# VH-VL binders against q0aze0, part 363

Target 1, 268 residues: q0aze0
Amino acid sequence: MKIILVNNRFKENTEKKAQEIAGQLSALNVEVIIDNGLDEPYAGTVDFIMVLGGDGTMLRAARRYGQRAIPVLGVNMGTVGFLSNIEINELAEYLPLILREEYSLEARMMLEVAVFQQQSLLTRVFCLNELLLRSNSPRMLSFALEISGQKLEPYRGDGLIVSTTTGSTAYSLSAGGPIADPQLDAFIVTPVASHIINKRPLVVSPEREISLHLLEEREAIIGIDGQIKMDFGAENRVLIKRAPHPLLMVNLKAKPFFTSIDRSLQRQ
Short names: E, the ipSAE of ESMFold2; O, the ipSAE of OpenDDE; V2, 0.75 times the mean of E and O plus 0.25 times the DockQ between their complexes.

## First folded at step 16 (VH-VL)

Design EE3 (framework fv_ragifilimab; at its last look DockQ between E and O 0.93; V2 from the best seeds 0.85)
Fold by OpenDDE, look of step 16:
Structure EE3 (fold): chain C 268 residues (1-268), chain A 122 residues (1-122), chain B 113 residues (1-113)
Amino acid sequence: as target 1 above (268 residues)
Amino acid sequence: QVQLVQSGAEVKKPGASVKVSCKGSGYTFTGYYMYWVRQAPGQGLEWIGVINPDSGGTKYNQKFKDRATMTVDKSISTAYMELSRLRSDDTAVYYCARGHEYETYLSYFDLWGQGTLVTVSS
Amino acid sequence: DIVMTQSPDSLAVSLGERATINCKSSQSVLYDYDNKNYLTWYQQKPGQPPKLLIYWASYRESGVPDRFSGSGSGTDFTLTISSLQAEDVAVYHCQQYYSTPLTFGQGTKLEIK
């Protein structure tokens, strides 16, 4: 068995723990690759990905490896989040199950975000939570939203979020988006401080495509999962669609999403 | 060994064009954005543009938008930067550099070519 | 465009002493979404390309001696060499990658006094 341990390069505690766990796994004849984000994602074949840390680390791991159809386990290290399945102190208990591949998988839809410079693809990212379009100034943006070729009335506001259901508890929530069942595949399109009061979040079929572009010569920012930043101007277009593969999240322990949502939100 | 190797020095006349090459090795060429930066003698660094070696998508400094053309040949892991309508103030060492971040072109550079001196003189 | 201004233009420091180079951006390079400063420092020796020293304002690149440190946030940044070594003689450049065009400071020449 070969496992990638993903940790946060900026969190020393996760680095130390990754080394420790790597040692333990090696003692069990498991090949371990540690990915702290400093190097290129490991390109070799692996059987399992273990993410040590919080939601941020999981998001990064998802972007790095989510398209490879590899089971991904979130191991929380004392942070509040929605993407971890077990706690670090539980790892020893569940390790035998991991090694025997006795676990269930939950498929989480990811976004495919393509940013174009004129007609050329400048960047493509697969992400687990959301794409944010936001003004780079105190002024509101005017931008066009198109869903499967249907042009909506121009949006005027601070920005727009296109989120997965997984991402519904992230920035979309802060912007007034609905909390979505993670087992549901859908886009959530949430306006950020829209000038139009009646602009409501949209729940959109994952079969549709979403496109965004500015209607004025102003500068905006694209944010992805709160970790990736890009410029966005009048010469740019964003195309968002369902990623071709979901993230396969490992379920070793049942987590009651809806019964714990209130508690989790209160802690944020 | 991870490295970028650039083409040799060039001497050009005003109005001419120059094309500098940059070959990457030791890493996944298409996995990292390639940047072009120049440095005039005794001056600071100036960003020319960025290219996605996988898609061929480019973003240029507005200063060079009408004169610079970046391209890639993925089959030989080589990036190219062509600068046309050369002027004397284009005299500089031109560098290719690899971006560390693969998810965005807003990045710092963790790998540099050795540089290519381009001299423009009448 | 974000203008990067380094100070001083040149600096002479005795061996073993602290060297401090400042870099100021015309606007903040702190991104509130990820709470990161999009600022990097390079070292460039004569006849060589720049070498990455510090990224995200305060993180050292692998292999960079611990005497090098980056600090600051928003618009004001500092590169510090706690104890100057002979091999540290070089031109140092700051760069922002908060937005395009990517821009550099004018460079600071560090010499031994």
Scores: ipSAE 0.853, ipTM 0.928, lowest interface PAE 0.6, mean pLDDT 94
Fold by ESMFold2, look of step 16:
Structure EE3 (fold): chain C 268 residues (1-268), chain A 122 residues (1-122), chain B 113 residues (1-113)
Amino acid sequence: as target 1 above (268 residues)
Amino acid sequence: QVQLVQSGAEVKKPGASVKVSCKGSGYTFTGYYMYWVRQAPGQGLEWIGVINPDSGGTKYNQKFKDRATMTVDKSISTAYMELSRLRSDDTAVYYCARGHEYETYLSYFDLWGQGTLVTVSS
Amino acid sequence: DIVMTQSPDSLAVSLGERATINCKSSQSVLYDYDNKNYLTWYQQKPGQPPKLLIYWASYRESGVPDRFSGSGSGTDFTLTISSLQAEDVAVYHCQQYYSTPLTFGQGTKLEIK
């Protein structure tokens, strides 16, 4: 059995713990690949991915491996987030179940994001939480949103968030979007500081394609999962659709989303 | 062995074009953005542009947009940069470089080619 | 365009002594959403291409000697060589990758005094 351990090299406790866990797994004849985020994603076949850390580390793992249909387990090393299933101190209890593949899977929709420079595809990236289009200056943006070729009235404001349901509790929520059940597949489109009072958040079928472009020259940024940054200007267009594969999250421990929602949000 | 190997030095007349090649080996060529940077004698480094080797998509420094053309041939893991309408102040060492970030072109460069001297003189 | 200005343009330091090179950007290169400084340092020895030393302002690349360190945030950054060695004679460049065009400082030539 071959497992990837994903950690964040810049958080010392996760790096040391990853080495410890790798040693324990190797003693059980499990081949372990450590991915600390600084090198190319492991390209070979693996059976399982274990993410050591919080939601940020899970976001990176999802972008790197989410399209491979490999079970991904979030192991929390600190503050409780929305994407971890078990705590690090519970790992020994659940390890036999992991090794016997005795767990269930929960599918989480991802975004596929394509950014064009003029007519040419410059960047294709996957996203678990959200795409943010945001002004990079004191001036507001004027931009167009199209949903499956249907042009909405122009937006004016600081930007726009296109989120998955998993991302509904991230920046979309802070910008006034709804909390969504992560078991649903949908886009959540949330304006950021809109100057137009009729621009409400939209919940959109995952079968739609969403397109954004600026209507005037302005400095803007595309952000992905709060971790990936790109320039965005009048020469750019972004196309967003449901990614071909969901993230397959491992369920070992019941994690009651609705009963824990206030507690998790209060820590933000 | 992970490396970028560039074509040899060129001497050109003003008004001509030059095409510099850069072959990547020892890594997944299409998995990283490729950059072109030049350095005039005794001067600093100047970014020319970036290409996504998988899609062929490009973004250019505005200074070079009308004269520089970046392409790839991914079947042989080779990137190209062509600079047209050369003038004497285009004399420089031209480098290819690999970006560390693969999800974005806003990156630092973790691997550099050896450089290609292009001399433009009458 | 983000202008990167290094100081000094050249520096002579005795073997074993501390060398300090500064880099200032015309705009902040700290991205508030990831809390990272999009700033990198390169070493370029005579006749060679640049070599990565420091990324994200303060993280040392693997294989780079411990005597190299980076610090600073926002617009002001420093490369420090704690105990200068003969092989450290080079030009040092900072580079921002906050936005395109990607830009470099003019370079700082480090020599042994």
Scores: ipSAE 0.790, ipTM 0.894, lowest interface PAE 1.0, mean pLDDT 91
ESMFold2 (binder alone), look of step 16: mean pLDDT 94; pTM 0.959

Design EE4 (framework fv_ragifilimab; at its last look DockQ between E and O 0.91; V2 from the best seeds 0.79)
Fold by OpenDDE, look of step 16:
Structure EE4 (fold): chain C 268 residues (1-268), chain A 122 residues (1-122), chain B 113 residues (1-113)
Amino acid sequence: as target 1 above (268 residues)
Amino acid sequence: QVQLVQSGAEVKKPGASVKVSCKGSGYTFTGYYMYWVRQAPGQGLEWIGVINPDSGGTKYNQKFKDRATMTVDKSISTAYMELSRLRSDDTAVYYCARGHEYETYLDYFDLWGQGTLVTVSS
Amino acid sequence: DIVMTQSPDSLAVSLGERATINCKSSQSVLYEYDNKNYLTWYQQKPGQPPKLLIYWASYRESGVPDRFSGSGSGTDFTLTISSLQAEDVAVYHCQQYYSTPLTFGQGTKLEIK
């Protein structure tokens, strides 16, 4: 068995723990590769990915490895989040199951985000949560939203979020988007401070394609998963599709999503 | 060894074009944005543009938009920057540089070529 | 365009003393979406390309000595060398990568006093 341990290079505690776990796994004749984000993603074949840390680390891992159809386990290290399945102190208990591949998988839809510069592909990213288009100034944006060739009325506001159902509890939620069942595949399109009162969040089929472009010569910003920043201007176009592969999240422990949401909302 | 190796020094006349090459090795060439930066003698650094080596997508500094052309040959892990209609003030050391990661072109540079001196003189 | 201004243009510091270089951006390079400062520092020795020192304003690149540190947020940033060494003689550059065009400071020449 070959496992990638993903941790956050900016969190020393996760790095230390990754080393410890690597040692333990090695002692069990498991080949381990540690990915702290400093190097390029490991290109070789692996059987399992273990993410040590919070949701942010999981999002990064998803972007790096999600397209490879590898089981990914989130191991929480004391943070509140939605993407971890077990706690770090439970790892020892569940390690035998992992090694025997006795676990279930939950497929989570990812976004394929393509950013074009004058019809040329500038960047392509697979992400688990969302794409954010937002003004780079206090001024509102004017932008066009197209869904499967259907041109909607121009949007005016601070921006727009296109989220997966997984991402519905992230930035989209803060913008007033609906909470979506993570077992459902769909796009959530949430306006950010639209001046049009009737501009409501849209739930869109994963079979459709979403395109965005600005209707004015202004500077905007694209954000992905709260961790990536890109410029976005009049010469750019964004195309959003369902990623060809979902993230295969390992389910070792039952985690009630909706009760967790209630708890989280009470804290806000 | 991870490195970028650039082509040799060039001497050009005003109005001519120059094409500088940059070969990457020791890493996945198509997995990182390639940037071009120049430095005039005794001056600071100036960003020329960025290219996605995988897709060929480019973004230029507006200052060079009409004169600079970035391309790549993935088969030999080589990036090219061509600057046309050369002027005396184009005299500089031209660097290729690799971005830290592929997620965005808004990045810092963790790997640099050795630089290519381009001298433009009549 | 975001204009990067370093200060001073040059400075001389005695061996073992603290060297401080400032970099100011005309606009904030703090991105609220990820709470990161898109600011990096490079060291450039004569005849060599720049070398990455600090990224995200305060994180040291691997292999960079501990005496180098970056600080600041928003528009004001500082590179500090706690105890100047002979090998630290170089030109230092700050760069923002918050938005295109990517821009650099004019550079600061650090010499031994």
Scores: ipSAE 0.732, ipTM 0.899, lowest interface PAE 0.9, mean pLDDT 94
Fold by ESMFold2, look of step 16:
Structure EE4 (fold): chain C 268 residues (1-268), chain A 122 residues (1-122), chain B 113 residues (1-113)
Amino acid sequence: as target 1 above (268 residues)
Amino acid sequence: QVQLVQSGAEVKKPGASVKVSCKGSGYTFTGYYMYWVRQAPGQGLEWIGVINPDSGGTKYNQKFKDRATMTVDKSISTAYMELSRLRSDDTAVYYCARGHEYETYLDYFDLWGQGTLVTVSS
Amino acid sequence: DIVMTQSPDSLAVSLGERATINCKSSQSVLYEYDNKNYLTWYQQKPGQPPKLLIYWASYRESGVPDRFSGSGSGTDFTLTISSLQAEDVAVYHCQQYYSTPLTFGQGTKLEIK
């Protein structure tokens, strides 16, 4: 069995722990690849992904490996978030279940984001929480939103968030979007400081295609999961679809979403 | 070994074109953005543009947009930059460079080619 | 375009002494959502391509001696060599990657006094 251990050596101080776990797994005849975030993603076949850290480390793992349809386990190392399943001090207890593949999987929708420069595809990236389009200056944006070819009235404001239901508790919430049950598949489209009063958040079928472009030249940014940044101007457009594969999150320990909402939000 | 190897030095007359090649080896060529940067004698570094080797998509510094053309042949892990209508102030060392991040082109460069001197003289 | 300005243009420092190089951007290169400064430093020895030293303003690349350090945030950044060695004679460049066009400082030539 081959496992990737994902950590972030700069934010979580998890490098030593990752090496300890790799040693324990190797003693059980498990091949281990460590992904510290600074090397290219491992290209070979693996059976399981273990994420050591918080939601930010899970977001990177999801972008790197989520389309490979491999089980991903979030292991919390201090701060409770929305995406971890077990605590680090419980890992030894659950390891036999992991090795026997005795766990369930919860599917979490991801976004596929394609950014074009004029007619050419410049960037394709996957996203677990959200795409943020926002102004990069004090000036507001004027931009067009299309949903499956249907043009809405132009937007004016600071920007727009297109999130998954998983991302409903991230930046979308701060911009006035609803908290959504992560078991639902949907886009949540949340305006940011809209000058158009009737522009309310939309909940949209995951089968739709969402397109954005600026209607006048302004400095704007595309942000992905709060971690990936691109510039965005009048020659750009972005196309957003449901990604081909959901993130397959391992469930070893029950973590009821609704009873934990207030606790999890207070720690963001 | 991970490296970028560029084509050899070129001498051109004004009005001609030059095409510089850059072969990547030892890594997944299509997994990283490729950049072109030049350095005139005694001058600083100047970004020409970036290409996504997987899609072929490009973004150019506006200064070069009408004269520079970046392409890739991913079957041989090679990027190209062609600069047309050369003039004497195009005399420079031309570098290819690889980005560190595969998800965005807003990046720093962790690997550089050895450079290709292009001399434009009458 | 974000203009990167280095100072000084040239610097002479005695072996074993501290060298400092400043880089200023015309606008902030700090991105508030990830709290990172999109700035890097390169070393370029004669006849060689640039070599990565420091990324995200303050993170040292693997294999770079610990006498090299980067500091600063927003618009003002510093590269420090704590004890100059003979092999550190080079031109040093800063680069922003906050937005395109990607831009470099004009370079600082470091010499032994």
Scores: ipSAE 0.777, ipTM 0.891, lowest interface PAE 1.1, mean pLDDT 90
ESMFold2 (binder alone), look of step 16: mean pLDDT 94; pTM 0.961

Design EE5 (framework fv_ragifilimab; at its last look DockQ between E and O 0.89; V2 from the best seeds 0.79)
Fold by OpenDDE, look of step 16:
Structure EE5 (fold): chain C 268 residues (1-268), chain A 122 residues (1-122), chain B 113 residues (1-113)
Amino acid sequence: as target 1 above (268 residues)
Amino acid sequence: QVQLVQSGAEVKKPGASVKVSCKGSGYTFTSYYMYWVRQAPGQGLEWIGVINPDSGGTKYNQKFKDRATMTVDKSISTAYMELSRLRSDDTAVYYCARGHEYETYLDYFDLWGQGTLVTVSS
Amino acid sequence: DIVMTQSPDSLAVSLGERATINCKSSQSVLYDYDNKNYLTWYQQKPGQPPKLLIYWASYRESGVPDRFSGSGSGTDFTLTISSLQAEDVAVYHCQQYYSTPLTFGQGTKLEIK
């Protein structure tokens, strides 16, 4: 068995734990690769990905490895979130199941985000939560939203969020988006401070494509999962599709989503 | 080892074009954005543009948008920067540099070529 | 465009003494979405390309001595060498990567007094 341990290089506690766990796994004849985000993602084949930390670390891991059909386990290290399945102190208990591959998988839809510059692809990212388009100034943006070739009326506001159902409890929620069942595949399109009072979030089929561009010569920002930043101008277009592969999240421990929402949201 | 190796020094006349090459080795060439930066004698650094070596997508400094052309040959892990309509103030050391991250072009540079001196004189 | 201004243009410091170089951006390079300062420092010795020293304003690149440190947030940043060594003679550059065009300071030449 070959496992990638993903941690955050800026979180010393996770780095230390990763080394410890790596040693334990090695003692069990498991090949271990530690990914703290310093280097490019490991390109070789692996059987399992273990993410040590909170939701942020999981999001990064998803962007790095989500396009590959590899089981990903979130191991929480003392934070409140939605993307971890077990606690670090439970790892020893569940390790035999992991090694025997006795676990269930939950497929989570990801976004494929493509940013174009003059019709040329500048960047492509697979992400688990959301894409944010927002103004880079106190001024509102005017931008065009197109869904599967259907051109909506121009948006005017601070920005727009396109989120997965997984991301519904992230920034989309703060912008007034609905909480979505993570077992549902859908886009959630949430306006950010639209000047149109009745502009409501849209729930869009994962089979559709979403495109955005600015209608004015202004600078905006593209944000991905709250961790990736890109500038966005009139010469740019963004295309959002369902990623070709979902993130395969490991389910070792039952974690009821809806019964834990209130508790988790109170802490955000 | 991980490195960027650039082509040799160039001497050009005003109005001519120059094409500088930059070969990457020791890493996955298509996984990192390639940047071009120049430095006039005794001056600071100036960003020319960025290219996605995988897709060929480019973003230029507006100052160079009409004169600079960045390309890549993935088969030999080589990036190119061509600057046309050269003038005396284009005299500088031109560097290729690798971005640290692969997810965004808004980045700093953790790997640099040795630089290519381009001299423009009549 | 974000204009980066370093101060001073040149600095002479005695061996073993503290060297301080400042970098100011015309607008904030702090991204509120990830709470990171998109600011980096480079060291450039004569005839060599720049070398990465500090990224995200305060994190040292691997292999960079502990005497180098970066601080600051928003628009004001500082590179500090706690105890100047002979090998630290170089030009230092700050760079923002908050938005394009990516821009650099004019550089600060650090010499031994």
Scores: ipSAE 0.740, ipTM 0.901, lowest interface PAE 0.8, mean pLDDT 93
Fold by ESMFold2, look of step 16:
Structure EE5 (fold): chain C 268 residues (1-268), chain A 122 residues (1-122), chain B 113 residues (1-113)
Amino acid sequence: as target 1 above (268 residues)
Amino acid sequence: QVQLVQSGAEVKKPGASVKVSCKGSGYTFTSYYMYWVRQAPGQGLEWIGVINPDSGGTKYNQKFKDRATMTVDKSISTAYMELSRLRSDDTAVYYCARGHEYETYLDYFDLWGQGTLVTVSS
Amino acid sequence: DIVMTQSPDSLAVSLGERATINCKSSQSVLYDYDNKNYLTWYQQKPGQPPKLLIYWASYRESGVPDRFSGSGSGTDFTLTISSLQAEDVAVYHCQQYYSTPLTFGQGTKLEIK
């Protein structure tokens, strides 16, 4: 059995814990690949991915490995987030179940994001939470949104968020979007500081294709999961659709999403 | 061994074109953005542009947009940069470089080719 | 375009002494969502391509000696060599990767006094 162990080497003690867990797994004849974020994603065949850390580390793991349809387990190392399933002090209890593959999977929709320079594809990136289009100056953007070829009235404001339901509790929420059940598949389209009176958040079928481009020359950025940054200008457009594969999140321990939502949001 | 190997030095007359090649080896060529940078004698470094070797998509420094053409042949893991309508102030060492990250082209370079001297004189 | 300005243009430092090179950007290169400065330092010896030293303003690349350090945030950045060694004679470049065009400082030539 081969497992990728994902951590962030710059976070306190996650590197030490990763080495400790790798040692435990090796003693059980499990081959371990450590991905601490500094190297190229492991390209070989892997049976399971274990993420040590908070939601940020899970976001990186999802972008690197989410399209491979490999089970991914979030292991919390302190602060409870939305994407961890078990705590680090529970790992020994659950490890036998992991090794016997006795767990369930929850599918989480991802975005596929394609950024074009004129007609040429420059970047293709996957995304678990959201794409953010925003101004890179004090000036507002004027931009066009199309949904499956249907042109909406122009937007004017600081930008726009296109999120998954998983991302509904991230930046989308701060911008006024709804909290969505992460088991639903949908796009949530949330304006950022819109100056157009009746631009409300939209919940859109995952079968749609979303397109964005600027209507005026402005300095803008595209942000992915709050971690990946790209330029965006008048010669660019971005296309967003449902990614070919969802992230397959491992469930070992029940996490009551609705009854704990207020506490989880306070920690973000 | 992970490396970028460039074509040899060129001497050109004003008005001509030059095409520099850059072969990547020891890594997955199509997974990393490829950059072109030049350095005139005794001067600083100047970014020309970036190419996505998988899609062929490009982004150019506006200064070079009308004269530079970047391409790849991914079957032989080779990137090319062609600069047309050469002037004497295009005399420089031309480098290819690889980004560290595959998710974005806003990046620093962890691997550089050895450089190709292009001399433009009448 | 983000203009990168280094100072000084050249610097002579005795062996074992501290060398300090400054880099100033015309705009902030700090991305507020990840709180990282998109700035890198390279070392370039005669006849060689640049070599990566420091990324995200302050993180040392693997294999780079502890005497090299980077600091600063926003628009003002510093490369420090705490105890100069003979092998450190080179031109040093800062580079921003906050936005395209990717731009470099003009370089700082470091020499033995």
Scores: ipSAE 0.779, ipTM 0.890, lowest interface PAE 1.1, mean pLDDT 90
ESMFold2 (binder alone), look of step 16: mean pLDDT 94; pTM 0.961

